# VHH binders against Small ribosomal subunit protein uS2c (rps2): the designs that were tried, part 10

Target 1, 281 residues: Small ribosomal subunit protein uS2c (rps2), of Bigelowiella natans (Pedinomonas minutissima) (Chlorarachnion sp. (q06j20)
Amino acid sequence: MNFELKNFNTIRINKNQTILIKTTNLENSSKEDTYQFILKMLKAGVHFGHKIKKWNPKMSPFIYQKLQGIHIIDIIQSYTYLKKACKLVYSKSLTDNYNTFLFVGTKKQSPIPNSIFYHASRCNSFYINNKWLSGMLTNWENTTRSINTLKYLKVYQKTNMFSKLSMKTHSIIDKKKNRLEKYFGGIQNMTSLPSTVILVGQHNEITASKECRKLGINNITILDTDCNPEFVDLFIPANDDSSSSLNLILGELQVAINIGRQKFCENLKTWKNSSSILKQI

## First folded at step 20 (VHH)

Design y1 (from x3 with A96V)
Fold by OpenDDE, look of step 20:
Structure y1 (fold): chain B 281 residues (1-281), chain A 121 residues (1-121)
Amino acid sequence: as target 1 above (281 residues)
Amino acid sequence: EVQLVESGGGLVQPGGSLRLSCAASGFTFDDNYMAWYRQAPGKGRELVAAIYNDDSTHYADSVKGRFTISRDNAKNTLYLQMNSLRPEDTAVYYCVRDDYEWPRGRYTDHWGQGTLVTVSS
């Protein structure tokens, strides 16, 4: 698809399709920046939904049109909701350096697990990208035990303590370690429940979503046209099947987290220094 | 121009209550992060309470259960209800807006002039 910015009100997707941009809904000081970013989103394929037959009717408010048998997501709404999500995670990061983020996406044979890992790692966040095990959050005690066991086994292996064990015992321990690493590796340093969960692939992560709700944990979910918007407090309507789309959205969230954390640290330094000066007076 | 004007501070006895207000102008409260900070004499600034753009709230441990942050979007006013006040709550309280300018990756913060709260017998 070819994209062209026609003016400050419309974007052409192809020869026959034009998206009207409602400028009233865009509070950005620079309309040009907004339009450029929307173009970036379109280029990344954020607006591509699923086949028409696979849609959830509850997503109708977020669907712009039908094109060649697929739903097109309203890119302006995608932009708006992404903005809100970025502002939220920024603010969360700003208020507490210990706020933790958990990225969740486990859909196999999709770009989701890799994207989750990539962006979670870039903002020193936790992730689950292999499989969600029931009770990971709701049974935090068991999760903690698993994490501790993993940590213990890792240390044990590094210290060559296994050299004194039989080959059979060593094999058993290694299998256990590998299993734990597979499921808990991305949360091995998580010492408390996460403050915010970023979830990709609602259908695959329904258990995770339910656990978040049960515990009152804030859940930000990327929702495609086949998803249910009623299951989440905050969502981003967007293509969740494309690497480019996911990387754009998760990338923006990751950057917002990092910026918030950086500012938090700067503020702390500044305020501590001020107190020291006052003590000297 | 963004302006934040605090009011409601004063002298109160321990165990008393005060309600701080912050009148905001130059921006809409919609989709904004707002917070109360305080600075006690000889101490650094600290976060007291925050309200996020999803209306969820955050409180410092020292004020949990005693303070409540809220906002009226129609009036563009932020509030801090302070109950069961303690001498250690004595400080200048500041209303703050911190705006993440997405997608530019910039942020701007605005601070009010502050209002003094003194808790003393």
Scores: ipSAE 0.866, ipTM 0.953, lowest interface PAE 0.5, mean pLDDT 90
Fold by ESMFold2, fold request of step 21:
Structure y1 (fold): chain B 281 residues (1-281), chain A 121 residues (1-121)
Amino acid sequence: as target 1 above (281 residues)
Amino acid sequence: EVQLVESGGGLVQPGGSLRLSCAASGFTFDDNYMAWYRQAPGKGRELVAAIYNDDSTHYADSVKGRFTISRDNAKNTLYLQMNSLRPEDTAVYYCVRDDYEWPRGRYTDHWGQGTLVTVSS
């Protein structure tokens, strides 16, 4: 009894029974890799949604079932959308080594801000994990002014003249620098608008999502069962409140970005050498 | 086996137009990144235009507004419409497909043999 990957959605008794029947007899290396990753997603709790009462009915197509008072997200759709997202960020990274990725997630008292910082930092990308200020992207001129002020204060704090200032003046400048670092530190080196924004926690990031839409910036969003899929360009239906779920999903995006950046750099080296030889001849 | 075959290159006058085609086999377009690159004599290879798996596009600044990338998934064919051609557009143009094998994390690229475009009077 062998199941093809295409047929796995027709046998859904519950999450465990369905997956066991569909994937226990995978024979191809690619299909076995799919099965193993789906198991990893299940272990990370990607499929656990919010309480049924909190759901958004527009997420109905992405909900597999109800279990013990919560919605269970369709893990096969989570896999499919994550695959599409990883391929997209890889190809964006491949075509422009410095293509700007911005990770956004600011929900306090959740694993989101720390996960955003961790993964963005590990793929040379930018982040906003404290608070999205209105106009951060749509008023880019004001944002660059704030970034430049932050950079100036960092240099100024190292001068001998700053060391000589009164305690009162020292404190005022330090407080201003710390506030700017808090909000703008993650985009301090972002020289242009991002090409792709990765959002976590839609309810906290509505303003960021709307700014991306207005500017035509690609928006990849992790959508839990209490979210609205109509506001998003590309989404991954998944648990957005579990550290293990977030780190798995953001980790795959991080890896895809890094691989694309590496390939871009390798291509540049190859083509630069060819060009140099031809110029000599 | 993946195969990419470019066609449509040739000699054209400045201000003229050409349409490049890239016939593909061995994979499906709708889930793949594809692009056109070019290499002029004595120059490095550069990206001209790209189309991503969400059908969004990207163009080099030197060709924006003059070139259009598109694909026909039913015909498995990638196109580059080149208008208002300039002498600096003279190059060998390459069709490329690059696939990220998620979740395995490997990548595979395939390049056509190239088609020469010459813009000269």
Scores: ipSAE 0.698, ipTM 0.888, lowest interface PAE 0.9, mean pLDDT 82
Fold by ESMFold2, fold request of step 21:
Structure y1 (fold): chain B 281 residues (1-281), chain A 121 residues (1-121)
Amino acid sequence: as target 1 above (281 residues)
Amino acid sequence: EVQLVESGGGLVQPGGSLRLSCAASGFTFDDNYMAWYRQAPGKGRELVAAIYNDDSTHYADSVKGRFTISRDNAKNTLYLQMNSLRPEDTAVYYCVRDDYEWPRGRYTDHWGQGTLVTVSS
């Protein structure tokens, strides 16, 4: 056996091959479950892309049609890729000792920052939703120093020594702490590099994507019709401009992560109980 | 319907090598997370290596650089190549498959019977 069809489709998916694999996967899964979730995706507007003029031609395999000046994303492919992504984050959360998921999305004047914060917070994960600073991951030593400074200032502001400082000094320290909180608050408790990064709004997060590539950190990206699939390891072709679309997709990732963490904890309890019984003997 | 059958265990000298195999049936092999766990006498089970549905891999620190997980999707077989074996690697090694039933939100796992690896002179 000289050729692996799955790897070919993962690396380079064209319209014809995508259609073949998508049809096969749909037939093997519960048609009712698939249908009901696709209806949910349609209701959330997952399939509405950007204006045709703004498209990236590399997204062509994931576009179903043009309608009223916008591209319509192939919802069946959205479903298939979301399924793969959910299975992946479940499995990674199952196997890590609380390995780190980092959600990234900073596009101003969009639902992205709020959706990132909401879902990351609800699956014990980290986020950057204000601004990605160059070197946040590739210069991890410096990032750790900034995190430690933020933690120090939070404690220092509660001391009697701080309360006795001049009003000018009080203001300077508060401004520094607020700046650090803005950029590092979402990763304050992240003690090591993340194992997986979830990106939304690729155009705004190109530096984050490049840092992940340099460090060998896998990323999962929601790709709208104006995005480049070649910058991403795993993607979900979907509307990244709608609150309901983002919340559906990130919500499914959130649930998958939480279920995997639950299973990880159950496995740890089984290991501890078995070991404890044997030591008593 | 899911079946996992391990083989390839045995007695090996320190510094030696073994290759474990896990023949799988009853599921779409390349769409699933699979892993090797081990359980030494008197200890709980611990993760050794994992391979995800995107073919990325993870290794426990104790085996990193010495063990290699791989799979052959055409043969539905998971492998664990174990090199530079140490006495502390002595354990029963289990093949496991864990699946997240999306969008239903349930999960299932399946474990093989295990294959014994003994590292001793």
Scores: ipSAE 0.685, ipTM 0.881, lowest interface PAE 1.0, mean pLDDT 82
Fold by OpenDDE, fold request of step 21:
Structure y1 (fold): chain B 281 residues (1-281), chain A 121 residues (1-121)
Amino acid sequence: as target 1 above (281 residues)
Amino acid sequence: EVQLVESGGGLVQPGGSLRLSCAASGFTFDDNYMAWYRQAPGKGRELVAAIYNDDSTHYADSVKGRFTISRDNAKNTLYLQMNSLRPEDTAVYYCVRDDYEWPRGRYTDHWGQGTLVTVSS
């Protein structure tokens, strides 16, 4: 798709379609910055929804138009909601060094698991990208036991005792460890419930979403045109099927988390130093 | 111009209550992270309470159950209701706005002048 700037308020998507950018409602960013980022989002394909027939009618407020049998998501709303989400995760990261983010996306044969892993890792966050097991959050005691078992087995395998075991026993232990690592590897260092869950692929992650709701854990979800916006506290209407779209959205969230954490650390250092100076006086 | 003006500080007895206010201007109030910080004599600054852009809140463990942060968007005012005050709550309290300037990838924070809260018998 060719994108052309017609003016500061209008983006041409193709020869026959234009999007009016209502920047007057965006108070905290320069018009130019907003425009440039919207172009970036369009280039990444954030506005492409699913086939018209697959839509959830509850997503109608977030759909801009139909194009060649596909719903086009309102890119301005995508921008607005992404902005809100980024501000939120920044603030969460700023206030608590123990605040943990859990990235969740397990849809097979999609770019979601890899994107989840990539961005969660880049901000030292936790992730589930293989399979959500029922009760991961709601039965935290069991989850903790599983994590501890994984940790134990990892250490045990490095001992001389392990080397003295039979091949059969080795195989059994390896299988168990590998299974645990497959499901819990991304949360092996999580010592408490996450403060925020970032979820991709609502249909595949309905159990995770329900557990978040039950526990009152904040859930940020990327919602495509086939999703239900009523299940989520905060969502970002966007294409969840393309690597480029996911990487853009999750990338922005990841950056916001890192910036918040960095500032948190800087603040602690500054304040600690100030207290030290006062003690010397 | 962003302005934060705190009020409501003063002397109170242990077990007493006080309500701090922060009048904010120069920005969209409801879309911002707001927080109360405090600095006790001889100690460093610490976060007391925060309210996020989704209206969820965060509290330091030391004030949980006693303090309540809230905001009135119509008045552009941030509040801190402090109940069951203790001598260790004595500090200068600051109203803070911290704005993540997305998508620019930078942040700006503003601090009020502070208001003194003294809890003493």
Scores: ipSAE 0.879, ipTM 0.960, lowest interface PAE 0.5, mean pLDDT 91

Design y1 (from x3 with A96V)
Fold by ESMFold2, fold request of step 21:
Structure y1 (fold): chain B 281 residues (1-281), chain A 121 residues (1-121)
Amino acid sequence: as target 1 above (281 residues)
Amino acid sequence: EVQLVESGGGLVQPGGSLRLSCAASGFTFDDNYMAWYRQAPGKGRELVAAIYNDDSTHYADSVKGRFTISRDNAKNTLYLQMNSLRPEDTAVYYCVRDDYEWPRGRYTDHWGQGTLVTVSS
């Protein structure tokens, strides 16, 4: 080794694992604040990748080591990229008078769909957590028609005219509404294309990623060790299998979006008051 | 200590051009959101253009195609190239840096003192 161990700290992950962190790579807050958040990331399992044989070699720069048959993600890079992503979504939510975030993650039998729903709902954002239909963004006109049909059926089902329909017709309309709710419910209030898309579970969301690239829509993706970084504008190298890892990462993005939205609203109030005073002159 | 100093404002005829500069110090320039805002007499401040930490940009509809935001990380300088100027562009232009202090979850903004741009015959 061509370095001195005095530049490292050890963090014990569990009884069988320790990680060396190069202390010279800690930045952008007090050393203690950064260290405590990295500990939180390690405790959440952000650094656990997939089995070594499932890896994508293009993720090699983001892998720290092999441990017990799996790749360990470089937690310092996870921290750095998460910081960049949080700053980005904050600033986008601060500057656009209508900035739309779309969270996408549909992998069945994983914590992804529930985490996507939970965090998008808590930052006034949209989501697709069931199935990405080809053309949902690139064929926006058709998507808008489906959204309008869903909204119509939801109102229609509460009318007296609907209550008079046969049991067979009731079932047909219920089935159609339920299918539209399944696929479009998370975007039914989205009036235009999103400005930013947050993707989890790249292997299940290749079509969404391609649509973002075709439309020039910003794409932020959580990349595990089996993912391809070449398909992504901005990524966060991280464990995408664990609910604790996903909730930590998506939670930080959620908070950043909310803070930026609040700042935008407060700026409008401040400048509105200043403008009102000037109008009296 | 963050410092922002605007320059390049002045009087220009309609259809003319100006290039605003904002010299910055006290932060990592290429890792931060920066923007230009303007305030016309009797109006509130409004966003003109922004550049994000991924180098993507955003423009207000009123200036799209006429204004260009850019930065030179080696010189720590933010620019606004303003072409095809109109009387409605008359305002004090402010350089701003706004930083989200992650992971603490706080934000701070810093504003320059502004530079006056007057577009008139």
Scores: ipSAE 0.713, ipTM 0.891, lowest interface PAE 0.9, mean pLDDT 82
Fold by OpenDDE, fold request of step 21:
Structure y1 (fold): chain B 281 residues (1-281), chain A 121 residues (1-121)
Amino acid sequence: as target 1 above (281 residues)
Amino acid sequence: EVQLVESGGGLVQPGGSLRLSCAASGFTFDDNYMAWYRQAPGKGRELVAAIYNDDSTHYADSVKGRFTISRDNAKNTLYLQMNSLRPEDTAVYYCVRDDYEWPRGRYTDHWGQGTLVTVSS
């Protein structure tokens, strides 16, 4: 079923059916931009939830309607929450160059892992897209040890000493390295706990969510209709099953992070230069 | 028009306390990033404290445990409680709003005129 935004608060389902969308207090400023972006979100399928039977009742406030056996997510709320999330990650990136973002999404046979990798990489962020191992954050010491081992092995394999080893030994080392890379590759350069976790696929990442909560790490989660909004600090109600939806949402977050970081760097340069000038006077 | 007006600066002895205020007009604090920056004589500007749109806060390492940023949305006022002040805290303090204009991918920042804080014996 194709949905089209007829106006700011109306979705056209078909030629004969129009549905009024719940309006949230969207700022009057830049209504046109908002409208256009909402259209983009609709086209990306952000509003498509899961089958009705799979829903979490706690998501009811974010569900607009039931259509043809699926829940339709309130696209206006999706927009609002995405906006908030983008502003947040921008601001965090603006204030601290060391702010670390960890993208998490490991659901197999879904577009999530690839999307996570794609967008995390584009904003020089860390990612877990294979499997969350229990204690990755809460047992940071062990995680660090694993990371260090990975780094060590990578370097070791490039040495002359490695070349002198038997083929059997090579194989053993390579297997170990590959295993570590599989799980820790996306965080191999992470030297501290992340300041913010962006999580996709709540059900699959419940352990990650719990660890974030335990450590007081800010967790931004894309929540579909089958998710629990009580487990997250900030969430974006949205379709988490569609590549197009995920790419749109994660893309916006990624862009916000990059813009913030860029501004941070520019500010530092400007301020340092000013100090130098003052010293010369 | 967005306006930010700082107040509360002055001369204080080391170990003393000051509370800075920033009266904001022309916008609401709702879902906005606000921050205090400072510029010491002969030094560059630096972030002191920030409050995010989720009400979480960030502090420079140099002020952690001593400074507290807060806001009153009803009054559209940003505060910086500064305790245990040190001579190195001497600076002009600026209230700043930085608005990420999503989804336009642009940002606008506004700076107050600044208020001077002098910590000296």
Scores: ipSAE 0.880, ipTM 0.960, lowest interface PAE 0.5, mean pLDDT 91

